VH-VL binders against q9h9l3. Designs and how they scored, part 158

Target 1, 176 residues: q9h9l3
Amino acid sequence: PRKMVAIDCEMVGTGPKGHVSSLARCSIVNYNGDVLYDEYILPPCHIVDYRTRWSGIRKQHMVNATPFKIARGQILKILTGKIVVGHAIHNDFKALQYFHPKSLTRDTSHIPPLNRKADCPENATMSLKHLTKKLLNRDIQVGKSGHSSVEDAQATMELYKLVEVEWEEHLARNPP

## First folded at step 7 (VH-VL)

Design Z36 (framework fv_amlenetug)
Fold by ESMFold2-Fast, scan of step 7:
Structure Z36 (fold): chain C 176 residues (1-176), chain A 119 residues (1-119), chain B 108 residues (1-108)
Amino acid sequence: as target 1 above (176 residues)
Amino acid sequence: EVQLLESGGGLVQTGGSLRLSCAASGFTFSNYSMTWVRQAPGKGLEWVSAISYSGDYTDYADSVKGRFTISRDNSQNTLYLQMNSLRAEDTAVYYCAKERYYWSGFDYWGQGTLVTVSS
Amino acid sequence: EIVLTQSPGTLSLSPGERATLSCRASQSVSDNYLAWYQQKPGQAPRLLIYGASTRATGIPDRFSGSGSGTDFTLTISRLEPEDFAVYYCQQYYSSPYTFGQGTKVEIK
């Protein structure tokens, strides 16, 4: 089995007028899509806007949520030394206040072959929902309950697997 | 309706060459990896070759490596198999097939085209 | 290369009976990258199962796949007349892709 995981995070609004994005849930899956980590995370600042329509997070989820510093330690232990796959993954790393090596990072929003396979412009940043529907014939992020970070992480890993061999070969020849 | 239609099969002499074509319709051809699988008379299935959606990456069975070349023309929705230095052992029905996902099963197959190699 | 061995070579059954087909790999087929196909005389193969247990689109639920590692099974719970055919397993875990030699399901 490869040392490769996929991650997806959900953020809530904190700070003035809820304009700051703070980590409130993180899901990590292995190569086969099995869940390695899935916890609600309590931001160190008061939550102003749950952004429930998109995040799926409600006040009830915060009652026993893991404090940010503890969750961050657990998450980084899983990510360190592994190839980490995500979609627009810079947002997840920013929320985690973490810098993952570019050589071990795979961002499905910036893989030209994946966009070509979906009949999308190579240099465009396509949504996870669009790529998943086009390439996997699967609807994600449906309904009013918000996004499931587990579902998103699983979809992201499956999308990467479609181009894994050719993209890893490209990266070996063109190291970041 | 997904359809794959092979053509180009026929009788050819040992040492000869033949090019097979597979016309694809009913799906976005340029988004999928394609493969050739053959079946000798009265025998089972044998994988021959595969090509990525872009045409940049190819793979071959050892029995045909160096003699066969897989290619595709995404503007014409057509898959090709150029067969050189043909041997009697290459006699088979050749199927083109679409891969469902990279490293998955073959979800659609053509009707096959017969290639007979004789001296 | 991974060699796939199917058994039995021929299975003689009547409509309504259960068919159980075996496929054994010479090496572990990791991540369950194993598919099953049905082929009728004079026709191209048809995908039934992929990922060892996932039914392909349009395939009736009487077809099911199971197993992992080196031992895989295709089960047809109640044979219909149209199910009498040759069945092949295929691994796509490692290159070259390989097929089993086939199991013929025929009318008793």
Scores: ipSAE 0.006, ipTM 0.461, lowest interface PAE 16.0, mean pLDDT 86

Design Z37 (framework fv_amlenetug)
Fold by ESMFold2-Fast, scan of step 7:
Structure Z37 (fold): chain C 176 residues (1-176), chain A 119 residues (1-119), chain B 108 residues (1-108)
Amino acid sequence: as target 1 above (176 residues)
Amino acid sequence: EVQLLESGGGLVQTGGSLRLSCAASGFTFSNYAMTWVRQAPGKGLEWVSAISYSGDYTDYADSVKGRFTISRDNSQNTLYLQMNSLRAEDTAVYYCAKEKYYWSGFDYWGQGTLVTVSS
Amino acid sequence: EIVLTQSPGTLSLSPGERATLSCRASQSVSDNYLAWYQQKPGQAPRLLIYGASTRATGIPDRFSGSGSGTDFTLTISRLEPEDFAVYYCQQYYSSPYTFGQGTKVEIK
């Protein structure tokens, strides 16, 4: 059995009109929800839009932030060889400019049994906030000062644990 | 100006070996997964192999497992495909391609190198 | 492995017409794990759409992707002369990555 971690990233707007999403924070938690990594990350491009309402990122967080190339190396060292759980995890991997093996990737936005438990259509992409409220009776991403990537990573791991046994059995019999 | 340039193709006898190279430029090679895709004459695209940014993870189509080995040299910005025990059905144009991100498909492709396997 | 079946095999259309290309998967593919490529004779494939519906950089807005589960569609709203080519769908949800057999869009 491989070790398992959950990841969630926050992005800021760079490029023309702030329409490019660049990594600005990454949180990684272990199976029990303990924080393994949580750093603010300085994008290599000028930040046009902090997207603070969603990201929780402000200019003060960039003062001592880890440069992207260094942070990426640290993060990938943690992810390597592990089962990585995320929600719409392709966005996180996109921000990291990273390929993670599909056999070791678990995306809680694309697990049919999880949607079934939430009384949602099996092939629909449901938000992390909705699934967490429905299945864990917990409100995340509340307020207007931005989301916590730690909170989101923890919720994502807990959601996966609800279907872990049946989904791992499914994947073992139907390898990606 | 992202560029991928394949080389090493040619004519080889069944049971022979070839090593393909793909020289990458215009992007940070060490940050991206790379893949080989082939196309037999008059046929469609067939994925052959993929390698992670670090080279620590590789994957292969069942048709080439045990015969082909994908590798990379991040210091030289070069991707390789070592092809052993070649069969007539391995005859194809071999493309090097860069994966954009996990979901994102292959955003840049080389122009391909022809491998012809004859008996 | 997931088998992708494209239909029709050939579309014969005139410039200015709408092209609708189908890609059907043998088992469910996440919307975010399907791409479309264009290939012209003698050239490498070019990424058009990824994540089932997201246009790649530099791709004109006449190209659009849609669909989910097992049924995916590429639409070219108004064919230009340069759009006559072979189109492939590809899934990257499950290893091995697989391509459809292609749909040729040819001039009438």
Scores: ipSAE 0.000, ipTM 0.474, lowest interface PAE 15.9, mean pLDDT 86

Design Z38 (framework fv_amlenetug)
Fold by ESMFold2-Fast, scan of step 7:
Structure Z38 (fold): chain C 176 residues (1-176), chain A 119 residues (1-119), chain B 108 residues (1-108)
Amino acid sequence: as target 1 above (176 residues)
Amino acid sequence: EVQLLESGGGLVQTGGSLRLSCAASGFTFSNYAMTWVRQAPGKGLEWVSAISYRGDYTDYADSVKGRFTISRDNSQNTLYLQMNSLRAEDTAVYYCAKEKYYYSGFDYWGQGTLVTVSS
Amino acid sequence: EIVLTQSPGTLSLSPGERATLSCRASQSVSDNYLAWYQQKPGQAPRLLIYGASTRATGIPDRFSGSGSGTDFTLTISRLEPEDFAVYYCQQYYSSPYTFGQGTKVEIK
């Protein structure tokens, strides 16, 4: 009976000059922010650029990482039938090679009431770091060793909870 | 290296109280659910209590509900178990453990602390 | 609550032999919601398998888990001296968490 989860993924560069973003870590938390899934994931293609300053991924994380095909199955089993919250979540779904129903998707980078609470233009795309600092008075994505996808998923769920009642009411009146 | 270090165990009389602590290091403590598991002398494992990453949600085994309180201080990376109205059957080694995932297996355990409850 | 029953209670084997440990549930458990632990005297348990068949990080490949529904198995393909210990199964499908009573793997 868990109806809502939040997700955040980390990607590494594969393909020519590392221009392709491939899934290398996925974190999923429940409504209360407890971790349901957090694994390093081995891309099926050769890693050209670890993007460590952003992803936090290093070569040693790949040694015992879960192969992409197996990880994808595990992740989709958790997401299927649930409301999935993310920030710029289209990037996570693309990395997972997955389509999640729009009616069950909540993107905190595209929720006008959330921007309004942060004293930002309703039509702007604000970063997770900015919204978290402004609305939760908490610094995330600090330091030089990369982001924590667990921390990002937890922050994303908490941000959504600030507007959940009003946004669910909006979606009920204006179905996607 | 992930480490969990329990303390606070000892001998206590029935009806007494005891507070256990678990000091965590080597992972981002504030991001994970934590649990207490106990083991009576010569017996198997018994789950006692769990707490969400911020302490917003707690859960307890029926045998300890209303007597034990789990809590955490994320600023000090410490997990607590306040044990009140202790009974002889609470005698056990108490382990602090990190949940791999919420309501899942436990990937890291402390060394345990012995609690002995005598009449 | 789901009751887990492990068998045999004691398994007496020599190094190099194969060990097969059973865990039976009183109610159906998804094969993705069962874990196995190893415990040596005076030590905390160590996670071996979770999700019925997924090895935890650092666990040797001689350990494998299988099973579904109410019947689960832990297999140690070739016992090493350090594998003689007590093994527990645990379900996390239904609250509260429950553990089996343990199977002791001892030297014959």
Scores: ipSAE 0.006, ipTM 0.606, lowest interface PAE 8.8, mean pLDDT 88

Design Z39 (framework fv_amlenetug)
Fold by ESMFold2-Fast, scan of step 7:
Structure Z39 (fold): chain C 176 residues (1-176), chain A 119 residues (1-119), chain B 108 residues (1-108)
Amino acid sequence: as target 1 above (176 residues)
Amino acid sequence: EVQLLESGGGLVQTGGSLRLSCAASGFTFRNYSMTWVRQAPGKGLEWVSAISYKGDYTDYADSVKGRFTISRDNSQNTLYLQMNSLRAEDTAVYYCAKGRYYDSGFDYWGQGTLVTVSS
Amino acid sequence: EIVLTQSPGTLSLSPGERATLSCRASQSVSDNYLAWYQQKPGQAPRLLIYGASTRATGIPDRFSGSGSGTDFTLTISRLEPEDFAVYYCQQYYSSPYTFGQGTKVEIK
């Protein structure tokens, strides 16, 4: 059996008009919700747009941030060979410029049984905030000063645990 | 005025151990990631190891994993490389190098210290 | 790991001539995390270019970098006597940080 972790990343805008999403924070938690990694990450390009309303990133967080290359190496060592849980996780992998095998990836925005438990259409893409409120009776991403990637990673792991037995059985019978 | 000065190199036998030091001056050492890069006689450059500004994250080339340990003392402005279980192929000049503000290109390098591993 | 291949292995030129050095990556180097270094015999490497095209502090205008993805170029527009050296490219996009094998620019 493989070990399991949950990840959530925050991105800032770089490049022309701040249209490029660059990694600026990453949080990884284990199965029980304990933090394994949580660092602010310094993009190599000039930050044009901190996207603070969503990312929670401010200029002061960059002063002691870990450079992207070093952070990426550390993150990938934690993820390699493990089942990685995330919400809309393709965005996190894109920011990390990383390919993770589909057989070891669990995206809580694309698990039909999870939507069914929340009384939502099975093929709809529901937000992490909505699923967490409906299924865990917990409010996350409160206010407009940005998200906590630790809080989001913890919520994502708890959501997956609600359908883990059912979904792993499905994947064993229908491998990707 | 940035200066990096390596020391601790020398002749060592196969299976032996050696600790390299890099004394940093002319910049705020605690604010920068640091790296070790080596160069075998007559060969090209090979990255060995990197350490984050606080010393809480490290990375290693596969050829040295489990044998080499990078560390730093921010109070003394010194970078270290502990080398254990040395092999003939570890023979090289070892350079200490400073990371840049926003990228991991290495903007300043020390003069290097020679490590020779023989049987 | 990303393998960097430099060409030519040796470039023989006279002072005043233009030098063009190539660095090809086995897979895309995203965000242009590509640096160029100069090394003279018995000396430590010196950073010339980072971010594929940004000159390091104190580097003369005759040095320029270009390229993206898998194909990168270092250009020295007018060789000076002090420019005869070995040049290395390096990617810092993906661990391990790999260097090319080097291009020797030598006097004709």
Scores: ipSAE 0.000, ipTM 0.451, lowest interface PAE 17.7, mean pLDDT 86

Design Z4 (framework fv_amlenetug)
Fold by ESMFold2-Fast, scan of step 7:
Structure Z4 (fold): chain C 176 residues (1-176), chain A 119 residues (1-119), chain B 108 residues (1-108)
Amino acid sequence: as target 1 above (176 residues)
Amino acid sequence: EVQLLESGGGLVQTGGSLRLSCAASGFTFSNYGMTWVRQAPGKGLEWVSAISYSGDYTDYADSVKGRFTISRDNSQNTLYLQMNSLRAEDTAVYYCAKPRYSSSWYDYWGQGTLVTVSS
Amino acid sequence: EIVLTQSPGTLSLSPGERATLSCRASQSVSDNYLAWYQQKPGQAPRLLIYGASTRATGIPDRFSGSGSGTDFTLTISRLEPEDFAVYYCQQYYSSPYTFGQGTKVEIK
């Protein structure tokens, strides 16, 4: 009934010692993995730490980056009313300063059947890289140049599709 | 609707200076980064410089770094390229280009302005 | 700096034929951050494809892009008279954002 999208965000460090995580890239894909949104985002605060090893963000990406307020508006228009899939998605929503209804949120880091299928403890928080390798036999986040949020969003959607029928039935019987 | 109008090109002596302008209309200029791309006569495209929506971040090709300065005036919807210490190899048509999204690919280009550097 | 090499340098074809243009990168272009532009004499470049395979608004479906990593292709399924032009690929993965040297598609 409801459209489904997957999201992955990259954050850079702002604030004292670069300890605040600020949105610097967001990728959104549809059910089939087609890219609906992929933009670099310029935080309103000075970037202290690009966290390039993980984020893949460098100063070069900031020269065309979309202002945070504009990007946030664009992203929220895509997410509103849809089932949103992510991995540890609370971090993405926090960076977006956004509340998405729990009933429409699917977090692949907290789906017991997915962990079970990967032979992992049901309540453990497994990394996206680990689950993708175990269940899809694909290596993501390779190398030291940082992660691709497009690649991560695509992997997240594919992981969810493995348990979609079972998990949606569970949620219908046990509404959040 | 979207228009980019370059101006300021012309003939200039080696070692001289020139400032290019790009007047933007038909979109919210202050929400987009902007770029300059050049093309020498009979040659391909070469990316020159880019600037963030705020003007706080800039980037340059190594061939122009230290000689060219990109800037913008969001109140006037205008992009600038200040070119100093010009060389014969800077002779080119200079295009102002706009990204459609935050990435460095360009959905709209101006008509270009010719800069000829001679001795 | 990522160097993009386009081949062939010139492609001579007749209207109605399929054109296949290659763009090879000296290093992997991650996230499919590759665009294709068309340029006619005396005109500014026109965006055709971005993200390696996404057609820009208003671009006819006879234009398609494919590829990943270091090997990318632009295909024009049935050449129209207005398609005879120079085509450039561009990577926007790593600064400086480099262009290929161009492939000229000319009438046979």
Scores: ipSAE 0.447, ipTM 0.791, lowest interface PAE 2.2, mean pLDDT 91

Design Z40 (framework fv_amlenetug)
Fold by ESMFold2-Fast, scan of step 7:
Structure Z40 (fold): chain C 176 residues (1-176), chain A 119 residues (1-119), chain B 108 residues (1-108)
Amino acid sequence: as target 1 above (176 residues)
Amino acid sequence: EVQLLESGGGLVQTGGSLRLSCAASGFTFRNYSMTWVRQAPGKGLEWVSAISYKGDYTDYADSVKGRFTISRDNSQNTLYLQMNSLRAEDTAVYYCAKDRYYSGSYDYWGQGTLVTVSS
Amino acid sequence: EIVLTQSPGTLSLSPGERATLSCRASQSVSDNYLAWYQQKPGQAPRLLIYGASTRATGIPDRFSGSGSGTDFTLTISRLEPEDFAVYYCQQYYSSPYTFGQGTKVEIK
């Protein structure tokens, strides 16, 4: 049994016209939903677009934020050797400039049994908000000030726990 | 050149279902939020739904909540709108549009696909 | 939701004249998250202005946007024949994103 964590990252727009996604917040929770890490992260490049509608990041959060290189080191110490759960998680790993083994990665946007439980086509990519409402009867990402990465990481872990036994068995029989 | 090509529209009965697709090219699809906007015959524009660039956040107009589902496949550069429990008032041209950044202003639009819902 | 009310509903003008189109919001639109679109019959909308006053790429200098809070204006300084169209304002500050009902600019 490996330890399991869930992650959710928030990105802001940097680079020309804000087209580059740079890490600006990372939240990591353990199996029980306890927070292991939650920091605002200062990108090395000038922030062009805070993307506040989705990220929840505002200029005030960048005051005293942890510099990217330091935050990355802290985050990787937590993730290394663990099963990491996320939703559309490849975007989080890209923002971290990190390669996590596929055998230890669980993406709740690509787990067919989870979609089936939500009465959705198994090949569809469903949002975290939709799956959480359908399967956990909880409303996340409410309001217009952006989303909480802690709330999203907690919801992601709870969603995974609904299919954990059957999905781990599937992966054992069908290794990636 | 940026192109957005909608497909999947047509005639459908009240209570039926339809899936719209939007094929994107000429830009890095995975980096942009996308939206569906509709326009009933002779009427103005109505925002329907938006999806974040990762696909993990979605939003809907109240008139379609619980009936429509927006989704995307970044590996295929395709946006979808699954429309269930269709009503006569859903009759409209449905446009796929690209967000300028991530803010909700739309710089490129497809030519639209007509959905007609009849009794 | 924020309701956007455009006025006038129809603006009848001749080529060469100045057009002034108004968009009023039921609540303050913070950070100037307001856009203007042009739509011609049988065509998709075209983005003209975003951020209340920033001209989109390729849009002629005769188009300008102004305003803040609840009152916004689109100005076309000297109407060309191709400018006779329907114009929509849109707020993207608060979900659900909403459009105004449109102002038709027609030949007098």
Scores: ipSAE 0.007, ipTM 0.546, lowest interface PAE 11.0, mean pLDDT 87

Design Z41 (framework fv_amlenetug)
Fold by ESMFold2-Fast, scan of step 7:
Structure Z41 (fold): chain C 176 residues (1-176), chain A 119 residues (1-119), chain B 108 residues (1-108)
Amino acid sequence: as target 1 above (176 residues)
Amino acid sequence: EVQLLESGGGLVQTGGSLRLSCAASGFTFRNYSMTWVRQAPGKGLEWVSAISYKGDYTDYADSVKGRFTISRDNSQNTLYLQMNSLRAEDTAVYYCAKSKYTYGPFDYWGQGTLVTVSS
Amino acid sequence: EIVLTQSPGTLSLSPGERATLSCRASQSVSDNYLAWYQQKPGQAPRLLIYGASTRATGIPDRFSGSGSGTDFTLTISRLEPEDFAVYYCQQYYSSPYTFGQGTKVEIK
């Protein structure tokens, strides 16, 4: 049995008109919700749009932030060889410039049994906020100060645990 | 076993200061928002202050804004409440409590520490 | 701020009877962000119910919560001697977090 972690990243806007999403914070929690990693990350490109309303990132967080290259190395050491849980996790992996094995990836935005429990169409992509509210009866991403990636990672792990037995059995019968 | 132990309560004169401490054990303290709730003798519960898991965000009841400061030391698993310019109406048992989720509910409470403010 | 009003202020009942406690909010408590706590003399509060209807870990089945919006209810189906205490509702939907004034359940 492999160890399992959950990840959530915050991105800021870089590039033309701030349309490129660059990693600016990453949180990783273990199976019990304990924080293994939580750092502000300095993008290699000029930040055009902090997206503070959603990311919670402000200029002050960048002053002592870990440079992207160093942060990426630290994060990948934690993720390698583990089952990694996330919500719309492709966005996090893209921001990390990382390809995690599909067999070890769990995306709570694409788990049909989870949507079924939430009374949503099985193939629909539901937001983390919606699923957490419906299934855990908890609000996340509340307030005007932006999202907490620790809160989001913890919620993501708890959501996965609701379907873990069922989904792992499905994956064992239908390996990638 | 989750445990929260408050200390620092006592008798203080109006206008004085007092610092409360809450020692946490049995859970990963650094991952949870914490709160202080007080209860005046014979009265109900009143929320006082909350602090985010990193300590970078704090919130206060209007009755204590500008006088009380909540803080935490994640390396020592300890929550603090610095109380300045104390008034008679601040007399209460002060409870330390852990938030189950980011905003509540409060799933574990300490036994409380009594603060008595007299003239 | 959301004001929570509990009724009755005191409920005098005998062991074995059903207790029904009400909590009314001055504004809608969205997403059922309402909790119930039990407090005995000289003790800290104990979480009973959260999310309006979810029992906290270790809480007996005789405790149940219901309601939504502005009207919430805590029900104790068959009072045991240890259930005579003060009960508080609390909303954690918006800051400042507020508690009701409490309902005392006392032995008749």
Scores: ipSAE 0.000, ipTM 0.461, lowest interface PAE 18.1, mean pLDDT 86

Design Z42 (framework fv_amlenetug)
Fold by ESMFold2-Fast, scan of step 7:
Structure Z42 (fold): chain C 176 residues (1-176), chain A 118 residues (1-118), chain B 108 residues (1-108)
Amino acid sequence: as target 1 above (176 residues)
Amino acid sequence: EVQLLESGGGLVQTGGSLRLSCAASGFTFRNYSMTWVRQAPGKGLEWVSAISYKGDYTDYADSVKGRFTISRDNSQNTLYLQMNSLRAEDTAVYYCAKEGRYYSFDYWGQGTLVTVSS
Amino acid sequence: EIVLTQSPGTLSLSPGERATLSCRASQSVSDNYLAWYQQKPGQAPRLLIYGASTRATGIPDRFSGSGSGTDFTLTISRLEPEDFAVYYCQQYYSSPYTFGQGTKVEIK
């Protein structure tokens, strides 16, 4: 009855010594993997560390980026009332300064059946790349330009679909 | 202030497995990429594996790819390295290190010795 | 992978002298993503320089880094007793991250 989307955000370092994680890109896809949102986002504070090796974000991406306040409004409009799937998704919600209901949140880094299918310890946080290779037989995050948040959101949705029936039944029996 | 404490090293037979842990304190663990670097007795430094601050991206040296798995638990401020199919050439002191600004490794743990023999 | 070659392998000097250590890359290290580390016996490595020329926090002014592309240098302007150690260069421009084989700075 509820619609489902997958999200992946990239953060850059702001504040003293780059210790604060600030939203700098967000990608959202629907159940079929179609892109609903994909924007570079300009933090309100000076960027101290682009974290480019992981985020894929460079100074050039900030030139016409959407200001944080505007981007946040657009993103929340898409997420509100939907089941939101992500990998280590609490980091994305923190960067968005947003509280999404646990009952509508699905974190592929914390779904024991998913780790079990990948022959991994149920309580370990496995990387999206590892789970995608093991379970979907696909290599993601290939290349030297940083990682695509669109590709990652798409992979996250596909991973969730592998355990969707089982996990939704579990949640119905054991509400969060 | 910043502390990284490795554990889990020891003597293992060729073909065996070991899991290393690195307990972090004194900084906001969830905001930083982490890495494992090893050093064979009397030899230089060799990068082994890295994991992004969210734990969603990983990277490996070709020599360990398919045998080692890096992971992290941001709720417990702990980094892990699962080592399978160990070889004599994996004998080394294993350091965990924090990736700092500009991607250099600004803080290192004391290291834990892994000895692989038959 | 980018191979880093350090020279000399061993540098024998007395306290008060200037030390110059070289690191050469097999291909260009763009954006100056090159670091220098110091390691003393029985200790973990310590970051000295990052971005080819920026001193890490707490590192004395006598340490300086220079260079770009494929040729990089670490200079210690006036050796102190505590500076006798092994020094490693490291590139973090491209995966896999690689270290040089090390240069030992020893007392003459």
Scores: ipSAE 0.243, ipTM 0.755, lowest interface PAE 4.4, mean pLDDT 89

